# VH-VL binders against Riboflavin kinase, part 9

Target 1, 134 residues: Riboflavin kinase, of Devosia riboflavina (a0a087m355)
Amino acid sequence: MGIRLSGCVIHGDKRGRKLGFPTANLSIAPGVELPPDGVYSCIVWLPGQTTHHGATASVGNNPTFDDVKERRVEIYIHDFDGTLYGHELNICLLTRLRDMRRFSGLDDLTGQTERDVAQSRAMLAHHALTGLLP
Below, E stands for the ipSAE of ESMFold2; O stands for the ipSAE of OpenDDE; V2 stands for 0.75 times the mean of E and O plus 0.25 times the DockQ between their complexes.

## First folded at step 4 (VH-VL)

Design ab06 (from l09 with heavy chain Y54W E105D, light chain S30D; framework fv_lacutamab)
Fold by ESMFold2-Fast, scan of step 4:
Structure ab06 (fold): chain C 134 residues (1-134), chain A 121 residues (1-121), chain B 107 residues (1-107)
Amino acid sequence: as target 1 above (134 residues)
Amino acid sequence: QIQLVQSGSELKKPGASVKVSCKASGYTFTEYAMQWVRQAPGQGLEWIGWINTWTGNPKYAEDFKGRFVFSLDTSVSTAYLQISSLKAEDTAVYFCARHDSYGYDYYMDVWGQGTTVTVSS
Amino acid sequence: DIQMTQSPSFLSASVGDRVTITCKASQGIDSYVAWYQQKPGQPPKLLIYAASTLESGVPDRFSGSGSGTDYTLTISSLQAEDVAVYYCQQYDSYPLTFGGGTKVEIK
């Protein structure tokens, strides 16, 4: 029933802020096994909250520089404003939407991000309707 | 105003060490990585590496591994480049430049004025 | 390493002329290319990033284009203040690499 992870938000890439999709980069504890690289529909619990937020997660290496491969988890939290640096987030990865891929430029990246978020929202709505969300 | 201000010129003998500083102002220091670029007299630009300003994790081009060391003092928003065992071929202007570390933002939008390092016997 | 071959290495033109500088990557770089202008005694200044996006404050006579391995910087109407060395730079793959530079002078 999904893959549960926790991590502290660290400073990370800011491309999504410029494209309207700011992400939180999670520092996951050493030794925790990550799922396969890809884009996932996801839910997030913010510190001290019992309700969840919908999110879109990416799991993988930095795709720009192959020889600096370090696996990371980045989360775009739907309909959320604010900063979370230094906070611990609890997340659950629910459905793998697609493989990681390189982009031919900013327009390609933006268009795919919009599709990813739309697909994530649809999947989360489906799970909510069918009673499958935690 | 967003600025990167570097330390003054240095004249060193072969075998000495030099430490160049790059002080940032006008933005949140830890939200941008710092890149280092070299330009030898009359030559083009050569990438040395970058350092993540939040984690302190450096990445170096192969030719610069060993003698070149990046460091930070986040309390004063300053990045450093240290070169040990200086050689005549290290004579160059050394630039710091920031890049927005978000996704594919590895181009350098703000540059320091450069620090001239001359290695002469 | 990705090799960035810049041409020409030297260019002399008149004020008002259209100037083009080309940059060829040894492999596809997916538009992750920036262009910088460097005047004597000054640091480089960012002009263009992501192949075609003009940096804020840069005059609109500068433009970038290209895809795959071939990229071009164009100055639509050369001004006296544009005398400088121009560099392309790929940021698709580590290590980051620069072109050899193009020196632009007025006749």
Scores: ipSAE 0.006, ipTM 0.557, lowest interface PAE 11.1, mean pLDDT 83

Design ab08 (from r09 with heavy chain S31K Y102F H105D, light chain S30E; framework fv_roledumab)
Fold by ESMFold2-Fast, scan of step 4:
Structure ab08 (fold): chain C 134 residues (1-134), chain A 120 residues (1-120), chain B 107 residues (1-107)
Amino acid sequence: as target 1 above (134 residues)
Amino acid sequence: QVQLVESGGGVVQPGRSLRLSCTASGFTFSKYGMHWVRQAPAKGLEWVATIWYDGSDKQYADSVKGRFTFSRDNSQDTLYLQLNSLRPEDTAVYYCAKGGSFYEDAFDIWGQGTMVTVSS
Amino acid sequence: AIRMTQSPSSFSASTGDRVTITCRASQGIENYVAWYQQKSGKAPKFLIYAASTLQSGVPSRFSGSGSGTDFTLTINSLQSEDFATYYCQQYDSYPYTFGQGTRVEIT
């Protein structure tokens, strides 16, 4: 039923906040295998909560630094305005929506993010109706 | 508890170089963005540079681009600012600062500063 | 670059007074504004982030408000330790910029 991951929310770039889609960057334990790069519909459990929140996740490479490549997981939690820096999140990646794509600027990134979130919401609604959510 | 300590300031002639250091303690250094801010005598605060938690992104004020280089060593909880081709206008107290939790680029912890004087 | 303009540049006040400092951004920056207090010879101290969120440990007499381009720092019932220079800062986009500072002095 999807791919379960957990990680601590860490500092990252601010592009999501700039676009109205603040994202949580997850520090995933070393050795945990990540799914293929892409954008995923996702659900998230906040610390101390048994209910889940809908989310949109991106799994991809960070920009190179001295030729070192790190893969990161970024989560936009739907309809959530709280702050999560330093907290542990449990997530479940449910459906891969698309491949990762390079964006040429903020306008391109904003438009695609809006489409990704809309698709994620639709897929999560579908899962809820078909009984596939945990 | 949470502390930043700067060092490496001094008096130099124009065109010389200095390397500033900032040692962090009391928090998980590798999780936070770090910043340098300077203040010329009797003047206001001026942002100099920002480095992401993993060093993957660095931003510089236009006044220092090409002359200053920002780096970090997460294994030693230390931040560095290499100042090259120094000019009299670079004379200032240099502060290192930590990015905040939740709003990471508000500067929630500041060091005491180290004085850089560029004079002939 | 986003210009941050503070007013007034300086203010004379007495203990017990209500002090209001304004900060105006040259373009919209949502709520990505922080406020700092600096006492003579010392490093700046963090007061407020996200325009209105008070940092833990900062006295409740301090408050911030605003969104978009107009921001305000208020100190209710000024105390002797509050005489200092106050700076606003935008962290919406690079280059990060500070206001020029507002000096609050005893009368």
Scores: ipSAE 0.000, ipTM 0.528, lowest interface PAE 14.4, mean pLDDT 81

Design kb01 (from k04 with heavy chain T58K, light chain Y99W; framework fv_roconkibart; at its last look DockQ between E and O 0.06; V2 from the best seeds 0.00; counts 0 for: pae E 21.8 > 2, placed apart)
Fold by ESMFold2, look of step 5:
Structure kb01 (fold): chain C 134 residues (1-134), chain A 121 residues (1-121), chain B 112 residues (1-112)
Amino acid sequence: as target 1 above (134 residues)
Amino acid sequence: QVQLVQSGAEVKKPGASVKVSCKASGYTFTGYYMNWMRQAPGQGLEWMGWINPDSGGKTYADKFQGRVTFTLDTSISTAYMELSRLRSDDTAVYYCARDLGGDYEGYFDYWGQGTLVTVSS
Amino acid sequence: DVVMTQSPLSLPVTLGQPASISCRSSQSLLHSSGYNYLHWYLQKPGQSPQLLIYLGSNRASGVPDRFSGSGSGTDFTLKISRVEAEDVGVYYCMQALQWPYTFGQGTKLEIK
């Protein structure tokens, strides 16, 4: 029903804790087709689980990788407070919520993140998500 | 930085009309519903309706149907509320508020500063 | 219209003590999505309302964790675990399940 992706969690899953939205960065293999850049509602399966969590994802380039043509997916898993560094996650991107944008400061970033998460929760409530598997 | 700036206070006679403006900045104006509320002095909040700046679609609370009109000027990111045939019990502070819409209806994360409209004979 | 009834309407409280505000709706606010379309707002003196709690139990950004929302269906509660001077104002619940959106009468929280 959406775009299925998988990837290993790399380096950046803890910076958002001070902002209340800890995130995981996924390394996506070269050659994998990604949807258009943007912020998405999505679901994620944690390692060893067949039930899913709701999540909010950013799809786009990391500036340090612009010359390498690699894209990254950054995931905030709703209602989850932990680390998954080094583990593989399976995700399904569902609804594109908005374009990527630049932020003028911490309050701008925090406010947008809160709206993105709120919209993601709302969109996930509309989807019939029971029975989906990784 | 999201901001909603409303027009200044007004004093009106019964039977007149008032038009309150709400200028938005710091976000994509067409991406969010605009809601209007009012609050009579010393009393609670009352919802008047919403307008969708993307589609122009709108809904008015039944109490105001036939007296209120919501309009837009998207070129300057501004919403307007006009209330006609004013009476003394229309004296209130009028607020605009941004609404995420959809399943997040009623999530009014940013409000204008309010516009006092006083109706007196 | 959905009638929202708050109690108490006036709530004098001693600094540092807990406070609790009840909100009851004339119809269930539980949507088929599993969310309750009930929000809480605080209007501090001389200010516009500000969102505290959305969808029954979620704190809005910047809202201290001493505020919590609970309940489902027709009965909802806003709690403040330890009241501070900055918490003074009028608290409103609002339903957004159906039009017209409706607010409770407000609960004026004051320090005694």
Scores: ipSAE 0.000, ipTM 0.499, lowest interface PAE 21.8, mean pLDDT 82
Fold by OpenDDE, look of step 5:
Structure kb01 (fold): chain C 134 residues (1-134), chain A 121 residues (1-121), chain B 112 residues (1-112)
Amino acid sequence: as target 1 above (134 residues)
Amino acid sequence: QVQLVQSGAEVKKPGASVKVSCKASGYTFTGYYMNWMRQAPGQGLEWMGWINPDSGGKTYADKFQGRVTFTLDTSISTAYMELSRLRSDDTAVYYCARDLGGDYEGYFDYWGQGTLVTVSS
Amino acid sequence: DVVMTQSPLSLPVTLGQPASISCRSSQSLLHSSGYNYLHWYLQKPGQSPQLLIYLGSNRASGVPDRFSGSGSGTDFTLKISRVEAEDVGVYYCMQALQWPYTFGQGTKLEIK
C-alpha cells in the first residue's frame, strides 16, 4: 500500500542546504494531491529498473518567493549516488515518520536527519518482512 | 501578501527600555525565523539576532547579549524586541525581517518598515 | 566575527553605464554544500533594505536581470549591466555562514 507519486527530477530551489544527505526534488503535477507535510519512509523505482530502492522523503511547502508557492517532494535515496536530473521517478510513500520542523542548529538537523533515515530503513525492513511493499 | 508592520517611533531617555513590535501577515508566522537589525543614522546595518517562532529558540549577537530580549505572541503573529539600559548610541532605526530559509539560508526577503528609536537626555 | 569589506564605498555612475561592487570576506563563505552564503541587499533612500541577490548569484523575485551576482569563497561581485535611476541607494553584502551575520559597510550608488 502507500501513496504513489511520480515526478521529474528537477534542480532544487537553490537555497541554502546544510543537509548531510543529498536529495532529489520531484516536480509533481499541480493537480496531484499530496499527503500531509512531513517526513516519510518511501521506496523509489529508478529509471529502467524493476526493483525498488529505499528512500526518505520530505513533503512540504517550500516557497522561495511569490512565484513559488507549491508543495514539493524531496527524496533521499538510500545507498545511491547517481544523477537523476530530467528523469521521471516513481515513488511510494509508505509511513509518515514526523512533522516538518525547523532546527536549532546543524547538530540538531544532522541528528534528526540521521534518525529519520534510520527510522525509514527500519520501516522499510518491516514492510519487506510483512509483504506490504508494492 | 507578506507584510511586516512595526510599531511607531520611540523617544527614550538613557537607562530606559524600549520594546518594538513587528506584526507579520500574509504567511504562516511559525514557518520563518524573525531577525532583528538596526541602523544608526547614516551608518550601515547591524544584525542583532533571530528568534524561531516555531520553537521559541533565540540567538543574540554577543554585543547585545544580556540587554536585548526577543519575544513572541504567536496568537497575533507578532514578534517583539526589547532593548534595555538604553544609551545614546542605541539611537537607530530598528528592523524586523523574515528569514526565508531560517538559519540555514539566512537571507531576508521581507522587511518591516523600520522603527526609529531615539535615545537622548 | 567574519569581516565584510566592500569597495568602493561611494559609486557615482552615469545612467546607462555598468556598475560593479566588490565584497570580500575575511573567511570563505563557501559551504560544503557548494553554496556561498553571501547575499546582497539594496536600501533605496528612505526605504527598508530589500533583497537583491541570495546565495551569491540568485536574483530575488522581481529583481531585474540587469543585476547579477558572482564570486565564490572570499571574493564576490555585484554587477549592474545598465544603471537606472531607480538603482540609486546603498548596497550591502551580508554573510550568513556564521553567527553573527555581518554586513559590509555599504556602497552608495549615485547618479552623476
Scores: ipSAE 0.231, ipTM 0.750, lowest interface PAE 2.1, mean pLDDT 91
Fold by ESMFold2-Fast, scan of step 4:
Structure kb01 (fold): chain C 134 residues (1-134), chain A 121 residues (1-121), chain B 112 residues (1-112)
Amino acid sequence: as target 1 above (134 residues)
Amino acid sequence: QVQLVQSGAEVKKPGASVKVSCKASGYTFTGYYMNWMRQAPGQGLEWMGWINPDSGGKTYADKFQGRVTFTLDTSISTAYMELSRLRSDDTAVYYCARDLGGDYEGYFDYWGQGTLVTVSS
Amino acid sequence: DVVMTQSPLSLPVTLGQPASISCRSSQSLLHSSGYNYLHWYLQKPGQSPQLLIYLGSNRASGVPDRFSGSGSGTDFTLKISRVEAEDVGVYYCMQALQWPYTFGQGTKLEIK
């Protein structure tokens, strides 16, 4: 699929770092069309880098108090443990892995995140083998 | 200084709705999840749900799903809890509280002063 | 829902003596991260609850060192090494591993 997005990293949920899945919350410009809500395999380019990093992205839109949607894309960058707050990231959403779903608690959420990341890694490896990734 | 200030006491009739506000100050409002709890007079605490002020994402306890709505006004750092179709057993002190973990870790370091909602005919 | 059970429900203590409160959960609160998602709160008469201990054993900011939390999985203890007059109130444990978050029924600590 290859949907390209860019956005500035704003602070997001702090839980992910404690649970081993720190995420970067991206502020996407108003008017940019997002793909359907869901979880995606993704690649990301860090500032100043030409090589990409594997990632798992969550895409969702939430209304604000005045009924204006704030666009939210959360990225877990595989094997990256730094902070990127205030930096611009370029990303490419490649494959939609699943719909958004409800969770029954932290174990359910963590278990699903582990499966999402594993599936994302497998999909990215597949794309590399088929020549889809740069 | 972190502070959560809630709206004043309310008296409502059965079937009415009530909307409680919680105004935050002294910290970055969007950096911490806001949780809502209630406590019936002389009883223990009951969790109602949380809202993420950054994304607007929210989770309601199933008991309240369909009757409770969490909303935000980030321009004034205020969270709202609206409970509809009130019953006499909704009489309680309602609290907002900040999640110290920054998201849904569930440990609340600052609580509002509480809002007593009395439901009587 | 996860059921949280506290004992005792009423805890009369003599000033300067130790006090201990038990909290049991209907399922393990130990997450794969190694953290126990159990927290302790104190509600003083007429006041909002305040955080005492989070993630099983971590003392919240400003909480005196005479308060300690211990335990793992399904069995947790809050201990006060030397009870002071300001410790009067209702103590609650809360689990945050499963949604909805659930509280114990509360333990009322009073000076005898």
Scores: ipSAE 0.425, ipTM 0.779, lowest interface PAE 2.3, mean pLDDT 86
ESMFold2 (binder alone), look of step 5: mean pLDDT 93; pTM 0.941

Design kb04 (from k04 with heavy chain Y104W, light chain Q98H; framework fv_roconkibart)
Fold by ESMFold2-Fast, scan of step 4:
Structure kb04 (fold): chain C 134 residues (1-134), chain A 121 residues (1-121), chain B 112 residues (1-112)
Amino acid sequence: as target 1 above (134 residues)
Amino acid sequence: QVQLVQSGAEVKKPGASVKVSCKASGYTFTGYYMNWMRQAPGQGLEWMGWINPDSGGTTYADKFQGRVTFTLDTSISTAYMELSRLRSDDTAVYYCARDLGGDWEGYFDYWGQGTLVTVSS
Amino acid sequence: DVVMTQSPLSLPVTLGQPASISCRSSQSLLHSSGYNYLHWYLQKPGQSPQLLIYLGSNRASGVPDRFSGSGSGTDFTLKISRVEAEDVGVYYCMQALHYPYTFGQGTKLEIK
């Protein structure tokens, strides 16, 4: 049924801005165990909504920041346009699509992001057809 | 007003390390990636890498991987570049610069004044 | 690495006359978004570089209309319609599509 997380949206959509994949960066409380680094198909519940939206999530090791270790998940919400800064999102990570990798620049990142989103959409559609979405 | 103020000139011996600071003011420090460049005397510009002040995440040019470390002190809006195992060909003016695109778009609207690092025997 | 080649490297110009600088990249800088990740900087004597043009053709804040950027893919041009004394310095093109980001050799613009 996947891994459920919640976090406050901090500034994170600017990285995907020109790529056409704006993201929400989630601040996860210290001590909450994240799944392995990777790219995941996921679903997200927006504030006040009972229905979910499809999304593609990137989970990375968050380095020490001053004296604080922050834990964040970066999410591209499919077919969503808007700002969620300061709001809390609830998500469910469903399927790990690939491990994290280094990019040779923006062009390489864009191509991989396009593949990730396409795979995420396909996986979520498959889950919907087989009745396996939460 | 946006300003990036760097630490003063340094003279180092080969094999030593140097740590250059870049203090930001006039904007939200965590809102913009910080890039590091250098310029040898009379030569062109060379990109070293970037740090994301929001996460501490870094990307280093392969040429510097293993010798350079970017760090932060967000309590004073300051980024640091430490270069180790210095060689004579590391003599250069080192610059920090803010990425106008926000994260890693690679166009830099504000630059520090530069820090001359001289490596001499 | 992507190689950035500028021409000319030395550009003596008469005040009030136009100037043109070429920048060529060894690989296309046209991203799937439709943007060219090619940027132009000016370094005035004794100063830090300053941004002139970003994403091929967009003038940075405070940059006068005399400056324009054009081109796509691998061939780019920076034009100054009427050179003024304050335009003296070294002009650099830079690509930001591929790591490492790379700069051209620089074009030194001087008043003759």
Scores: ipSAE 0.168, ipTM 0.714, lowest interface PAE 5.2, mean pLDDT 85

Design kb05 (from k04 with heavy chain G101E, light chain S32K L97H; framework fv_roconkibart)
Fold by ESMFold2-Fast, scan of step 4:
Structure kb05 (fold): chain C 134 residues (1-134), chain A 121 residues (1-121), chain B 112 residues (1-112)
Amino acid sequence: as target 1 above (134 residues)
Amino acid sequence: QVQLVQSGAEVKKPGASVKVSCKASGYTFTGYYMNWMRQAPGQGLEWMGWINPDSGGTTYADKFQGRVTFTLDTSISTAYMELSRLRSDDTAVYYCARDLEGDYEGYFDYWGQGTLVTVSS
Amino acid sequence: DVVMTQSPLSLPVTLGQPASISCRSSQSLLHKSGYNYLHWYLQKPGQSPQLLIYLGSNRASGVPDRFSGSGSGTDFTLKISRVEAEDVGVYYCMQAHQYPYTFGQGTKLEIK
């Protein structure tokens, strides 16, 4: 179970890249149901692959045309080093880890991102052990 | 072209409040954090905080917490800084300045022209 | 709060000569990403501050190549290889590593 989405990787805000957690920003089709804003444990299928990779996903607001906020999905793919711009990704959001929050500075943001990724890894390992991965 | 245009100079009495506006043009208003700074006459720069126009989230420097409020009117791409319970030592030029939302860099590439607020009895 | 200390506070220079400004922080500004979150601004007389150097050593758009930034951790330098008349003003370093963001006290560059 979980929420399955697909989309093309587009140019994003680069925040994760600067912090050492490069993210893929997904263009999600209008009308697709998204879960509440927050941080999620996630699995992702890279282009042409049948096996999944662990990931940590952020679901939140993004600037768009006509001063209208569009909800975005950003994915940090665990242990992945490469370029995905313009490629299609399939993902599955599994467990909501936390709400979006404000940060008190770079250390707070980086530390929270590290905790999010660690928690995501732990949840994915638990699901793998219990045989409950999608 | 990117511009930040601030409201005009104000003279206030101690105990009053002042609301300074900063109108943005030439870019997507919600894509960049707006920071507020001030500079007392002949003195250095002091950071007051930021507002994220995309979320409405704010961060205030502790020195100003409880006296300052940042607000937005996204329909006219304008940010506001309201400082209450004014003291004579609040006399300063107040600046708005743009920062990158997604990069978390904390550098200000465009600044408003400044608004002089004079607090005197 | 992170304390930013600049020296000198007053910098008289002869046109065409080099100038150097020091900025020291009470805490390291080097983030684990490898970036130093220190930026330099110039405030010309009667004007708003303008960005010169960001993330320690990167020149902002439109800034002449005679300006350079260097340093890491707690010790940073802004250099002007050949001072021109338009460089007159007050130079500020700023840290963006910790809230609240803090500025140095400023260095006033004057032509002799």
Scores: ipSAE 0.012, ipTM 0.617, lowest interface PAE 8.6, mean pLDDT 83

Design kb06 (from k04 with heavy chain G101Y G102D, light chain S32R; framework fv_roconkibart)
Fold by ESMFold2-Fast, scan of step 4:
Structure kb06 (fold): chain C 134 residues (1-134), chain A 121 residues (1-121), chain B 112 residues (1-112)
Amino acid sequence: as target 1 above (134 residues)
Amino acid sequence: QVQLVQSGAEVKKPGASVKVSCKASGYTFTGYYMNWMRQAPGQGLEWMGWINPDSGGTTYADKFQGRVTFTLDTSISTAYMELSRLRSDDTAVYYCARDLYDDYEGYFDYWGQGTLVTVSS
Amino acid sequence: DVVMTQSPLSLPVTLGQPASISCRSSQSLLHRSGYNYLHWYLQKPGQSPQLLIYLGSNRASGVPDRFSGSGSGTDFTLKISRVEAEDVGVYYCMQALQYPYTFGQGTKLEIK
């Protein structure tokens, strides 16, 4: 796979904090084609850094009342504690883990997020061992 | 001062649709989820769903799925609830309410004043 | 759906006396984070509901200390230590752990 995207962290980066998985919401420039909706294992480059970090991303397009869609990617950066609001992030989506789905509430969301992050970590570890990551 | 101001009372015939507005002021509109509830005369409260004003994402209670639509006009800090194919048992006071801070906490610190929707033939 | 059951449904109370309302859920509301996703609201006659207690036991801003919430899992209690005239209305518990969010039937508190 290997889909590269960049975007600015926008308001809403506090999403998921109480679940133990703080996320950054990226605003993607108009005209950039997003991959299919889903959950992805990915890597991210933080501002001013040359090293990458593992992450888990969800990709979806959400409409607004004026019929102009804002295209956003939500990412949980593994083992990262900090704030990124207003910064530009570069990411690479590597493996699609699952389709987006509805949740029956907080417990269902939390449990699925835990499974997603665990699977993402495993895929990234495998890619590192096989030399497919930078 | 935080306030949510809803549109005025509506009288509709069965089969029609109604669109209720909820205009927010006194806070950053995109920072808080907006929930919708209703209360039929002499009945308790019923949750309909929420919309995230930052993303436009929505969640609907299964009972209303296919009949209700939540939308936004962020330029005027307003959320809308449209309910279609109205029946007499949709007669209720409809409320918007703000969910405090982060998503998924599910408690509502400010409520609109309510909009009475009457469905009668 | 999670069923919320309140008792009593009608609560006549003498001014200055304590009052207690029970709320029971058909499923545990205790999340693995340690929070109970159970909230209490008061609807005064002709008004919108107002938040009293959130996450089981936390008083909302502006709510007097005569109100307290307790309980965990499936059994919750709202207490008013000394009822005042302004406390008249319908009290609702609500769960926010599972969709759809559901409310109890309401407890009408009246002064006798």
Scores: ipSAE 0.012, ipTM 0.646, lowest interface PAE 7.7, mean pLDDT 84

Design kb07 (from k04 with heavy chain T58K Q65K, light chain H31Y Q98R; framework fv_roconkibart)
Fold by ESMFold2-Fast, scan of step 4:
Structure kb07 (fold): chain C 134 residues (1-134), chain A 121 residues (1-121), chain B 112 residues (1-112)
Amino acid sequence: as target 1 above (134 residues)
Amino acid sequence: QVQLVQSGAEVKKPGASVKVSCKASGYTFTGYYMNWMRQAPGQGLEWMGWINPDSGGKTYADKFKGRVTFTLDTSISTAYMELSRLRSDDTAVYYCARDLGGDYEGYFDYWGQGTLVTVSS
Amino acid sequence: DVVMTQSPLSLPVTLGQPASISCRSSQSLLYSSGYNYLHWYLQKPGQSPQLLIYLGSNRASGVPDRFSGSGSGTDFTLKISRVEAEDVGVYYCMQALRYPYTFGQGTKLEIK
């Protein structure tokens, strides 16, 4: 039932904010192996909460740029507006939606992000997620 | 006041490398993407790529990929552009510029003074 | 690559008169957000470029209101309502929607 990760929110690329999909960039503990690169439907527990929020996660390099040395986990939390820098998030990756792909620029990236979020929302609406704890 | 101060002019032989520095002051260095452009004498502007001083993430225009490298020294708020395997047609003024959008929005509010790199055979 | 075409390339203007520069892109610069990723710069003689207009129509800080940008998609215009001596230089449009970012060839504005 999914892949569980935790990480501290760090500063990252601000693209999502300007595209209407602000993301939290997660620092994962050393030695923790990440799942395969891709875009995932996801649920997130905010600090101190036992209820979850729907999210869309990307695991891997920045899909627009190919000279990123660190693999990253970026989370767009659905219908959330707030500041999470320095806080630890618990997440559960549920369904791998697609492979990471490279983008020719903002237009291509945003169109795909819109499709990813729509697909993630649809997958989460289908799952029985009641009672899951961080 | 915001300033971007670049290193001085250089003369290089074909096949050599050049490393241009861009020292930022008057703002939070990690808050804004840094872009690199060049302008051949009497010609227009050409974009080379950007680097994010916060994450180290970067992108290069395909024309320069494999020859250009962007690096940072955040302890001195300085960005670097290194161009290798120089050709005579790399002769240009090279500019660094801050992205006002803070990300890769591509509008540049402050520019360095420019560094003339002359490549002569 | 997105090709940016400016017209005219040379623009002699009488002091105090209006001036207009056209910029056309080979592909639409209108993003799904509703913004046009088209920006205008001025390079005064012997100086670095300076930002005039960003995202089609927004004036950059310190830019006088006699400068305005308009247009959408593939056709854009920079207007100066009353040209002043300090406006002499080369004007560039730039697209930042698709990689690589590309500039127009430049329009040289001179006082006649």
Scores: ipSAE 0.006, ipTM 0.577, lowest interface PAE 10.3, mean pLDDT 83

